# VH-VL binders against q0aze0: the designs that were tried, part 29

Target 1, 268 residues: q0aze0
Amino acid sequence: MKIILVNNRFKENTEKKAQEIAGQLSALNVEVIIDNGLDEPYAGTVDFIMVLGGDGTMLRAARRYGQRAIPVLGVNMGTVGFLSNIEINELAEYLPLILREEYSLEARMMLEVAVFQQQSLLTRVFCLNELLLRSNSPRMLSFALEISGQKLEPYRGDGLIVSTTTGSTAYSLSAGGPIADPQLDAFIVTPVASHIINKRPLVVSPEREISLHLLEEREAIIGIDGQIKMDFGAENRVLIKRAPHPLLMVNLKAKPFFTSIDRSLQRQ

## First folded at step 14 (VH-VL)

Design BB30
Fold by OpenDDE, look of step 16:
Structure BB30 (fold): chain C 268 residues (1-268), chain A 122 residues (1-122), chain B 113 residues (1-113)
Amino acid sequence: as target 1 above (268 residues)
Amino acid sequence: QVQLVQSGAEVKKPGASVKVSCKGSGYTFTGYYMYWVRQAPGQGLEWIGVINPDSGGTTYNQKFKDRATMTVDKSISTAYMELSRLRSDDTAVYYCARGHEYETYLDYFDLWGQGTLVTVSS
Amino acid sequence: DIVMTQSPDSLAVSLGERATINCKSSQSVLYDYDNKNYLTWYQQKPGQPPKLLIYWATYRESGVPDRFSGSGSGTDFTLTISSLQAEDVAVYHCQQYYSTPLTFGQGTKLEIK
């Protein structure tokens, strides 16, 4: 068995824990690759991905490995979040199940985000939570939203979020979006407005495509999962689709999503 | 000869930005982490951040996260550090420093640039 | 953040005599898993960048004279120059790489008495 340990070596002492766990796994004849985020994603074949840390680390892992159809386990390091399945102190208990591959998987839809400049592709990213288009100034943006070729009335506001159902409890929630069942595949389109909400959030079929562009010559930014930032201008377009592959999240421990929402949200 | 060569001294006004370059030679540039460290006059050393020259992956000292930007041009084996919204206390000698090979994750430095003095004055 | 404190801030030592510089960390930089101290010493001469002397608290970098030695564990570390030479005049810095942010001592200026 080969496992990738994903951590942030500069946060929450996960580097030391990763090394410790790697040693333990090695003693069990498991090959371990440690990914602390500074290196390129491991290109070789692996059987399992273990993410040590909070939601942010999971998001990074999803972007790096999500398209490879590998089971991904979130191991919480004491933070509050929605993407971890077990706690670090529970790892020893569940390790035998992991090694025997006795676990269930939950498929989580990801976004395929393509950013263009004119006709040229600038970047393509798969992400678990959301894409954010936001003004880089106190001024509102004017931008066009198109859904499967249907052009909506121009949006005016601070920005727009296109989120997965997984991402519904992330930034979309802060912007007034609905909480969605993570077992449901859908886009959530949430307007970001600091003063007046002119439009309601949309729940959109995953079969549709979403496109965004600015209607004015202004500077904006695109954010992906709150971790990737890039400038966005009038010459840019963004296309959002359902990713061709879902993230396969390992479910070792029952985690009742809806009964835990209040508790989790109070801590965020 | 294995060495890091940095750009020349800079004089900037408060609020301005400065971009320091660091060119590596004599070794595989994309095989080692590149660190940035500064030293104010008569003071100790202060870590700014680290970049993977191959992947472009970066980590910043929280103190500089909103003002510092590290980049690389692999084609010319050059690393860059840009610091924005400069203030007087940013006056320092800025160093690039080579870390260790990938996958070692050892954050000490065996090779240093000659340093770049950045002076911020009104 | 781990705070590194050196002592003294400056010292003068006669040629051929022993020089001792101390470095204290606000928390242990000993990693129990590998039983290594994540502590380095640098030498910085005037107008020059730092030069690596010691890593993992006790290991000399290649090319470093035998008169330089590092000792200590946990939170207390010492750089010793057994017989001071004229070329050893410099500022010496300790640095921890146990956790981020990476932090340095304030430096110790070593001069000839």
Scores: ipSAE 0.000, ipTM 0.460, lowest interface PAE 15.7, mean pLDDT 90

Design BB64
Fold by OpenDDE, look of step 16:
Structure BB64 (fold): chain C 268 residues (1-268), chain A 122 residues (1-122), chain B 113 residues (1-113)
Amino acid sequence: as target 1 above (268 residues)
Amino acid sequence: QVQLVQSGAEVKKPGASVKVSCKGSGYTFTGYYMYWVRQAPGQGLEWIGVINPDSGGTTYNQKFKDRATMTVDKSISTAYMELSRLRSDDTAVYYCARGREYETYLDYFDLWGQGTLVTVSS
Amino acid sequence: DIVMTQSPDSLAVSLGERATINCKSSQSVLYDYDNKNYLTWYQQKPGQPPKLLIYWASYRESGVPDRFSGSGSGTDFTLTISSLQAEDVAVYHCQQYYSTPLTFGQGTKLEIK
């Protein structure tokens, strides 16, 4: 068995723990690759990905490895989040199950985000939570939203979020988007401080394509999963699709989603 | 070994064009954005542009948009930067550099070529 | 364009003493979305390309000695060498990657006093 341990390069405690776990796994004749995010994603075949840390680390891992159809386990290290399945102190207990591949998988839809410079593809990213288009100035943006060739009325506001159902509890939620069942595949299109009162969040079929472009020569920003930043101007276009592969999240322990949501909302 | 190796020094006349090459090795060439940066003698660094080696997508500093052309040949892991209509003030060491964060072109550089001196003189 | 201004242009510091180089951006390079400062520091020795020292304003690149540190946020950043060594003689550059065009400071020449 070969496992990638993903930790957060900016969290020393996760690095330390990754080394510790690597040692333990090695002792069990498991080959371990540690990915702290500083190096190129491991290109070789692996059987399992273990993410040590919070949601941010999971998002990064998803972007790096999500298209490879590898089981991904979130191991929480004391943070509040929605993407971890077990706690670090539970790892020892569940390790035998992992090694025996006795676990269930939950498929989570990801976004395929393509950013174009004119007609040329500048970047393509797969992400688990969301794409954010936001103004880079105190001024509102005017931008066009097109869904499967249907041109909506121009949006005027601070920006727009296109989120997965997984991402519905992330930035989209803060922007007033609906909470979505992560077992459902859909796009959530949430306006950010829209000038038009009637602009409501949209729940869109994962079979559709979403395109965004600016209607004026202003500078905007594309954000992905709260971790990637890109410039976005009049010459740019973004195309969002369902990623060709979902993230396969490992489910070792039942985690009631809606109960967790209630708890989280009470803390805010 | 992870490295970028650039082509040799060039001497050009004003109005001419120069094409500098940069070959990457030891890593997945298409997985990292390639940047071009120049440095005039005794001056600071100046960003020229960036290219996605996989897609060929580019974005340029507006200062060079009309004169600089970045391309890649993925088959040989080589990036090219061509600068046309050369002027004396284009005399500089030209560097290719790899971006650290493969997910975005807004990046810093963890790997540099050795530099290519381009001298523009009458 | 974000203008990066370093200070001083040059400085001489005695061996073993602290060296401080400042870098100011014309606008904030702190991105509220990820709460990161898009600022990096490079070291450049004569005849060599720049070498990455600090990224995200305060994180030291692997292999960089502990005496190097980056600090600051928003528009004001500082590179500090706690105890100057002979091999630290170089030109240091700050760079923002908050927005295009990517821009650099004018460089700071550090010499031994």
Scores: ipSAE 0.796, ipTM 0.918, lowest interface PAE 0.9, mean pLDDT 94

Design BB83
Fold by OpenDDE, look of step 16:
Structure BB83 (fold): chain C 268 residues (1-268), chain A 122 residues (1-122), chain B 113 residues (1-113)
Amino acid sequence: as target 1 above (268 residues)
Amino acid sequence: QVQLVQSGAEVKKPGASVKVSCKGSGYTFTGYYMYWVRQAPGQGLEWIGVINPDSGGTTYNQKFKDRATMTVDKSISTAYMELSRLRSDDTAVYYCARGHEYETYLGYFDLWGQGTLVTVSS
Amino acid sequence: DIVMTQSPDSLAVSLGERATINCKSSQSVLYDYDNKNYLTWYQQKPGQPPKLLIYWASYRESGVPDRFSGSGSGTDFTLTISSLQAEDVAVYHCQQYYSTPLTFGQGTKLEIK
């Protein structure tokens, strides 16, 4: 068995723990690759991905490895989040199950985000939570939203979030978006401080495509999963689709999403 | 060894064009954005533009948008920067540089070519 | 455009002493979404390309000696060499990558006093 341990290079405690776990796994004849984000994603074949840390680390791992259809386990290290399945102190208990591949998988839809400069593809990213378009100035944005070729009335506001159901408990929630069942595949389109009072969040079929562009010569920014930043101007277009691959999240321990959501949100 | 190797020094007349090449080796060429930066003698660094070596997508410093053209040949892991309508103030060392970030073109540069001196003189 | 201004333009420091170089951006390069400062420092020796020293304002690149440190947030940043070594003689550049165009400071020439 070959496992990638993903940790956050900016968190020393996760680095140390990754080394410890790597040692333990090696003692069990498991090959381990540690990915702290300093290098490009490991290109070799692996059987399992273990993410050490919080939601942020999981998001990064998803972007780096989600396209590879590899089981990904979130191991929480003392943070509050929605993307971890077990706690670090539980790892020893569940390690035998991992090694025997006795676990269930939950497929989580990801976004395919393409940012164009004119007609040229500048960047393409697969992400688990959301794309954020927002103003880079105190001024409101005017931008066009198109869903499967249907042009909506222009949006005026601070920005817009296009989120997966997984991402519904992230920035979309803070912007007033609905909490979505993570077992449901859908886009959640949440306005950020819309000037139009009646602009409501949209729940959109994953089969549709979403496109965004500015209607003014303004400076905006694209944010992806709260970790990737890009400029966005009048010459740019964003196309959002369902990623061709879901993230395969490992479910070792039952995690009651709806019964624990209030507690989790209250702690944040 | 991970490295960027650029083409040799160029001497051009005003109004001419120059095309500098940059070959990457030792890493996945298409996995990193490629940037072009120049440095006039005794001056600071100036960003020219960036290209996605995989998609060919580009964005330029507005200052160079009408004169600079970045391209790539993935088959030989080589990036190119062509600057047209050269003038004396284009005299500089031109660098290609690899971006550390692969998910966004807003990045810093962790690998540099050795530089290519382009001299523009009558 | 974000204008990067370094100070001083040149600096002479005795061996073993602390060297401090400042970099100021015309606008904040702190992104509130990820709480990161999009600021990097480079070292450039004569006849060589720049070398990455610090990224995200305060993180050292692999292989960079511990005597180098980056600090600051928002618009004001500092590169510090705690104990200047002979091999540290170079021009140092700050660069923001918060937004395009990517811009650099004018550079600071560090010499031994």
Scores: ipSAE 0.809, ipTM 0.918, lowest interface PAE 0.7, mean pLDDT 94

Design BB84
Fold by OpenDDE, second read of step 15:
Structure BB84 (fold): chain C 268 residues (1-268), chain A 122 residues (1-122), chain B 113 residues (1-113)
Amino acid sequence: as target 1 above (268 residues)
Amino acid sequence: QVQLVQSGAEVKKPGASVKVSCKGSGYTFTGYYMYWVRQAPGQGLEWIGVINPDSGGTTYNQKFKDRATMTVDKSISTAYMELSRLRSDDTAVYYCARGHEYETYLSYFDLWGQGTLVTVSS
Amino acid sequence: DIVMTQSPDSLAVSLGERATINCKSSQSVLYDYDNKNYLTWYQQKPGQPPKLLIYWASYRESGVPDRFSGSGSGTDFTLTISSLQAEDVAVYHCQQYYSTPLTFGQGTKLEIK
């Protein structure tokens, strides 16, 4: 068995833990690759991915390895989030199950985000949570939204979020988007501070394509999962599709999503 | 060994064009954005543009948009930068550089070519 | 465009002493979502290309000695060499990658006094 341990190079505690776990796994004749995000993704074949940290680390891991159809386990290290399945102190208990491949998988839809400069593809990214279009100034944006070729009325506001159902509990939620069942495949299109007060979020079929472009010469940015930043101007357009492969999240421990959400909301 | 190797020095007359090459090795060439930066003698660094070696997508500094053309040949892991209508003030060392953040072109550069001196003189 | 301004243009420091180079951006290069400063420092020795020194304002590139440190946030940044060594003689450049066009400071020449 070969395992990638994904941690955050900027979190020393995760680095130390990764080294410790690597040693333990090696003692069990498991080959281990540590990915702290410093280098390019490991190109070799692996059987399992273990993510040490919080939601942010999981998002990065998803972008790096999600297209490879490898089981991904989130191991929480004392943070609050929705993407981890077990706690670091539980790892020893569940390690035998991991090694025996006695776990269930949950497929999570990812986004395929393509950003164009004129007619040229500038970048293509797969992401687990969302794409954000946002103004880079105090001024509102004017932008066009198309869904499967259907042109909606121009949007005016601070921006727009296109999220997966997984991402519904992330920035989309803060912007007033609906909470979605992570077992459902769908796009959630959430306006950010729309000039139209009653502009509602849209729940869109994963079979559809979403296109965005600015209607004015203004400075904007594209954000992906809150970690990737790109410039976005009048010469750019973004196309969003369902990624061809879902993220395969390992489910070792039952995690009641709706109960957790309810609890989280009560704390706010 | 991870490295970028550039073509040799060029001497051109005003109005001519120059094409500089940059060959990457030791890493996944198509996985990282390639940048072009120049440095006039005794001056600071100036960004020319960026290209996605996989898709060929480009973004240029507006200053060079009409004169600079970036291309790639993926089969030989080589990037090219052509600058046309050369002027004396185009005299500089031209660098190719790899972006560390492979997911976005908004990045710092962790790998540099050795530089190519382009001299424009009548 | 974001204008990067370094200070001073040149600096002479005795061996073993502290060297401080400042870099100021015309607008903030702090991204509010990830709370990162899109600022990097390069070291360039004569006849050589720039070498990555500091990224995200305060993180050292692998292989960079501990005497180098980056600090600051928003618009004001500082590169510090705690104890100047002979091999540290170079031109230092700051660069923002918050938005295009990517821009650099004018450079700071560091010499031994």
Scores: ipSAE 0.786, ipTM 0.914, lowest interface PAE 0.8, mean pLDDT 94

Design BB92
Fold by OpenDDE, look of step 16:
Parts: C-alpha cells; sequence; structure tokens
Structure BB92 (fold): chain C 268 residues (1-268), chain A 122 residues (1-122), chain B 113 residues (1-113)
C-alpha cells in the first residue's frame, strides 16, 4: 500500500504529525509520501490520500489529487470544519480499516474552472468549493452570466460565487447562498452584494455550463477555494463545468451533516 | 537537476527581432508557468509576461503586449520569447523563470535561467 | 500598476551587524480572501540571476539561512539580515505578485562597510 499524507506547510503541528504518522505507517510496511505543498503533486500511483488538518488543507489536496480517483480521508486536527471525517486522535483506531480498505466512499462533485485570455486557455483548475468573481476596487462590477448559452440579465454588484454543494457551507453561505446537501450534485450561483434585489441564488444542474465575463473594462479578481487568486479583466472569460471526476471522500465514521451544521456554523 | 538553460547572447540592430529560448529540465515542464523578466544594465527587474506551457495561454505586461510573443515547444520542454521592433532601451539581460505554484500565474519565481544578454545597437 | 519602492537604494553594513531593507507597495498586496501578502524577496549577486529568499512576505525558501527574515503586511515590508555575512553582498529585490503586471522594486545594493 502507498499513501500520500497531505499537510499544511504553514502549520508546524501538521508537519510534525505527518512525520509521526509516516513513521507509523512505514513500520506497517506502507509506503508513504508526504505532501506539504512545497513541491508539485506526487505523480506516481497511490492507493490512499490522508489529509491532516482542516478544510483548507482538504481543499488544497482536492485540487492537487482530486482528479485521480484516489480515496481521500480528512483527518481533523482540532479545527471546526465540514470536510474531515475523523479526528487525529481516532486515526489509530481506524488505521486497520484503512489498511484493509474497509471503508465507504462519498463522491463529491468538483468544479472545473477554466480562465481564458481572449481565446487562449490561461489556466484550468479543479476545485472542491467555489469560484469567486469579485471587484478589485470599491466599485461594483458589471458582468454577464451565461448558463448553457442562456444569457441572463447583467449582474451589477460586488461579485458572484459559483459553488459546489460541498462549498455551500463556505463563502457562498456568507454571501447568502443556500445550504445544500453535500450528497447532491449541483452548482450554486450566489450573487455577492448585488444591486438588484431580485438577483437570487440559483441552483443549477451539474450538466450545465456557466460562463462569466466583464461588461466593462475593469479589474476584477478570480478566487478559488479561498486559496488561489487570479486577475480577471475585460479580456478574460471564465468557464465553469462539473469536473470530469468527483473527489472520493472516505467515510469511516458517520457524519450527520444536518444535525451538526448549526453547531458548526455557530462556531464560524 | 532542476534547471532552466537559456540561449546565448544576442546582438541586434534597432528595428530587428530577437528570439530567446529557455529549456527546462528536471521537472514537469508543462506543470509550471514560465515567466519572462528582463533587467537593463544597472536597473531593476521588469516583468514581460507569463505563459502556460501546457495550453500556450499567455498574458503580457501591457508595455510589451504589441512587441513580445511567448511560445512553447512542449516536445522539447522549451519556452521562447520573441521581442520585435527592438530599440536601444531593450538592451538587457532577459531571464526566464519558473513559477512556484501551478495553480495560478500570480506567483513568485523559484527557478531562474542564467539569463540572455540582448544588446541593441546601431 | 502596483509600484514597488525600496529603501534605501544602497546601504553599507558592517560584518555581523543587522541589515534592514524596506519595500513599500503603492497598494496593499494583502489578499483578504486567503489572508496572505503577495510579496517576495530575491537576492541577486553580480552576473547571476535573482535567487528566491522570501515568499508570502515572511516565509524563507528552503536553503536560505536563518539570518534572513521577512516581515510586514499590507504595503510595508522589510527584509532583515540579522548578522551580515560577506556572502550576503548583493542586490536585493522585492516583488509583488498580487496583480498583473507583476512588479519589482528598483533594488537595494547591500555592501560591506
Amino acid sequence: as target 1 above (268 residues)
Amino acid sequence: QVQLVQSGAEVKKPGASVKVSCKGSGYTFTSYYMYWVRQAPGQGLEWIGVINPDSGGTTYNQKFKDRATMTVDKSISTAYMELSRLRSDDTAVYYCARGHEYETYLDYFDLWGQGTLVTVSS
Amino acid sequence: DIVMTQSPDSLAVSLGERATINCKSSQSVLYDYDNKNYLTWYQQKPGQPPKLLIYWASYRESGVPDRFSGSGSGTDFTLTISSLQAEDVAVYHCQQYYSTPLTFGQGTKLEIK
């Protein structure tokens, strides 16, 4: 068995723990690759990905490895979040199950975000939570939203969020988006401080495509999962699709999403 | 060894074009954005543009948008920067540099070529 | 464009003494979405390309000695060499990667006094 341990390079506690766990796994004849984000994603084949830390670390791991159809386990290290399945102190208990591959998988839809410069693809990113388009100035943006070729009335506001259902409890929620069942595949399109009152969040089929572009020569920002930043101007277009492959999240322990959501949200 | 190796020094006349090459090795060439930066003698660094070596997508400093052309040949892990309509003030050392991250082109550079001196003189 | 201004343009510091280089951006390079400062420092020795020293304003690149440190947030940043060594003679550059065009400071020449 070969496992990638993903931790946050900026959190020393996760680095230390990753080393400890690596040692333990090695002692059990498991090959371990540690990914702290300093290097490019490991290109070799692996059987399992263990993410040590909070939601942020999981988001990074998802972007790095989510397209490879590898089971990904979130191991929480004392933070409040929605993407971890077990606690670090529970790892020892569940390790035998992991090694025996006795676990269930939950498929989580990801976004495929393509940013174009004119007609050329500048960047493509797969992400678990959301894409944010927002103004880079105190001034409102005017931008066009198109869904599967249907052009909506222009948006005027601070920006727009396109989120997965997984991301519904992230920035989309702060912007007034609905909380979505993570077992549902859908886009959530949430306006950010729209000037138009009737601009409500949209729940969109994952089969559709979403495109955004500015209607004025202004500078905006594309944000992805709160961790990636890109410039976005009049010459740019963003296309959002369902990623061709979902993130396979490992479910070792039941996590009652709806019964715990109030508590989790209260802590944020 | 992870490295960027650039083509040799060039001497050009005003109005001519120059094409500098940059070959990457020791890493996945298409996974990292390639940047071009120049430095005039005794001056600071100036960003020219960035290219996605996989897709060929580019964004340029507006200052160079009409004169600079970045391209890549993935088969040989080589990036190219062509600057046309050369002027005397284009005399500089031109560097290719690799971005640290693969997810965004807004990045810092963790790997540099050795530089290519381009001299523009009548 | 974000203008990066370093200060001083040049300085001479005695061996073993602290060297301080400042970099100011015309706009904040702190991104509220990820709470990171998009600021990096490079060291450039004569005839060589720049070498990465600090990224995200305060994180040292691997292999960079501990005597180098970066600090600051928003628009004001500082590179500090706690105890200047002979090999530290170089030009130092700050760079923002908050937005395009990516821009650099004018550079600071550090010499031994």
Scores: ipSAE 0.700, ipTM 0.893, lowest interface PAE 1.0, mean pLDDT 93

Design BB95
Fold by OpenDDE, look of step 16:
Structure BB95 (fold): chain C 268 residues (1-268), chain A 122 residues (1-122), chain B 113 residues (1-113)
Amino acid sequence: as target 1 above (268 residues)
Amino acid sequence: QVQLVQSGAEVKKPGASVKVSCKGSGYTFTGYWMYWVRQAPGQGLEWIGVINPDSGGTTYNQKFKDRATMTVDKSISTAYMELSRLRSDDTAVYYCARGHEYETYLDYFDLWGQGTLVTVSS
Amino acid sequence: DIVMTQSPDSLAVSLGERATINCKSSQSVLYDYDNKNYLTWYQQKPGQPPKLLIYWASYRESGVPDRFSGSGSGTDFTLTISSLQAEDVAVYHCQQYYSTPLTFGQGTKLEIK
């Protein structure tokens, strides 16, 4: 068996723990690759991905490895989040199950985000939570939203979020979006407005495609999963669709989503 | 060994074009954005543009948008920057530099080429 | 465009003494979404390309000695060398990557006094 341990390079405790776990796994004749984000993603074949840390680390891991259809386990290290399945102190208990591949998988839809410069593809990213378009100034943006060729009335506001159902408990929630069942595949389109919300959030079929572009020459920003940032101007266009592969999240321990929402949200 | 190796020094006349190459090795070439930065003698650094080696997508500094052309040959892990209509104030050391991350062109640079001196003189 | 201004243009510091270089941006390079400062410091020795020292305003690149530190937030940033060594003689550059065009300071030449 070959495992990638993903941790956050900015969290010393996760690095130390990754080394410790790597040693333990090696003693069990498991090959381990540690990914702290400093190097390029490991290109070789692996059987399992273990993410040590919080939701942020999981999001990064999803972007790096999500397209490879590898089981991904979130191991929480004392943070509050929605993307971890077990706690670090439980790892020893569940390790035998991992090694025997005795676990269930939950498929989580990801976004495929394509950013264009004029007619040329600038970049393509697969992400687990959301794409954010926001103003880079106190001024509101005017932008066009198109869903499967249907042009909506121009949006005016601070920005727009297109999220997965997984991402519904992330920034979309802060912007007034609905909490969605993570077992449901859908886009959540949540307007971001500083004053009056003129538009309601949309729940959109994963079979549809979403496009965004500015209707005026303004400075805007694209944010993806709260971790990457790009400028967005009049010459840019964003196309969003369902990623061809879901993230395969390992479910070792039952974690009731809806019964834990209140507790988790109160801590955020 | 992870490195960027650039082409040799160039001497050009005003109005001519120059094409500088940058070969990456020791890493996945298409996994990192490639940036071009120049430095006039005794001056600071100036960003020219960036290219996604995988997609071929580019973003230019507006100052150079009409004169600079960035391209890549993925088969040989090489990036190119061509600057046309050269003038004396284009005299500088031109650097290629690797971005730290692949996901955005708003980045800092963790790997640099050795630089290519381009001299424009009549 | 975000204008980066370093101060001073040149600095002479005795060996073992503290060196301080400032960098100011014309607008904030703090991104409120991730609470990170999109600011980098480079070291450039004569005849060499710049070398990455500090990223995200305060994080040291691997291999960079502990005597180097970055601080600041928003528009005001500082590179500090706690105890100047002979090998620290170089030009230092700050760079913002908050928005395009990516811009650099004019550079600060650090010499031994």
Scores: ipSAE 0.263, ipTM 0.755, lowest interface PAE 2.8, mean pLDDT 92

Design DD4
Fold by ESMFold2-Fast, scan of step 19:
Structure DD4 (fold): chain C 268 residues (1-268), chain A 121 residues (1-121), chain B 112 residues (1-112)
Amino acid sequence: as target 1 above (268 residues)
Amino acid sequence: EVQLVQSGAEVKKPGASVKVSCKASGYTFTNYYIHWVRQAPGQGLEWIGGINPSGGYTTYRRKFQGRVTMTADTSTSTVYMELSSLRSEDTAVYYCTRDYEGTYFYSPDYWGQGTLVTVSS
Amino acid sequence: DVQVTQSPSSLSASVGDRVTITCRSSQSLADDYGDTFLSWYLHKPGKAPQLLIYGISNRFSGVPDRFSGSGSGTDFTLTISSLQPEDFATYYCLQGTDQPYTFGQGTKVEIK
């Protein structure tokens, strides 16, 4: 078995733990490829991806490897999160199940985001949570939203979020979007501080294509999973559609989504 | 072996433009951002901006917006940085740098050897 | 803009000495997920800067184990446990969390 170990190398003292885990895996005849986050993703064939870290590390791993249809396990390293399945101190207990492939997989839809400058493709990125269009100045945006060729009335406000159901508990929630079962496939389109009173969040088929562009020149950015930021001007257009493959998340331990989100919202 | 090789030193008059090149080898050119950083004599390092060679997306530090243009030629694995309306304070060594996650975070792993640009009257 | 300040601006040391350089940011460098993009570079006149430490505490490939990093939030430290002749250089920290990306002003480590 060949496993990619995606280490959260952007927190103090993570290297020691990653080396311990690599050693444990090697003792079980597992070939380990450590992803340091500074280089391009490992290009070879692998059987499993183990993500050591919190939600941010999982989002990075999903962007790098999510389209390869490889099982991905989130192993929490200390912070509360929604994308990890087991804690680091539980790993030894679950390693035999991983090696015997005795686990279930949960498919999580991803977004494919393509940014154009007129007709030229500038970049294509996959993401697990959302794309955020927002103003980068105190001035509000005027922008157009198209859903499968249907042009909606113009938006005026601070921005818009196009989210997966997994992303429903991230930025979309803060902007007033619904909490969605992450096992459902849908786009959630949530306005950010709209000046049009009746602009409501939309729940849209994942087979639709969503297009955004500015109607007047403003300072704006697009953000992807709260990680990637790109300047967005009136010459730009973004096209959002369902990614070809879902992220295959490993379930080794029961993690009840609704109980977890309920507890988080009522935090004491 | 990863290498970034820059063009040679330039001497320009105020108001002129300079175009510095950075040729990459030893890796897949289009998979990494190239960013530019400069160091004026006796000063520290200053980030200028970056380019995604795949598709040509650019991001520039605000103070250089309108004066800097970055381009990439995938056929030669070369990135160019052009700085216009040169002033004496633009005298500096200019470095190109490599970074995989260029708009998520910036932690460049390899740097070019540097190009001295001197702006004098 | 996020400002990054190093201390000291210069120091004198002998081979074998333990050297500590600090870096302080004007605001937390942790993103919404707690990830921190703080790195350290060694720069010698006439040479390209060289990555030493990334993500606060991780040594880059080929970097000797005498170099170590630590810190969190706004306060970060680079330590050289036993200074070698090739370590006399200027050191820079870099915050890579928010654009514009910013370097500290540098710490020059000089021969005593």
Scores: ipSAE 0.799, ipTM 0.900, lowest interface PAE 1.3, mean pLDDT 91

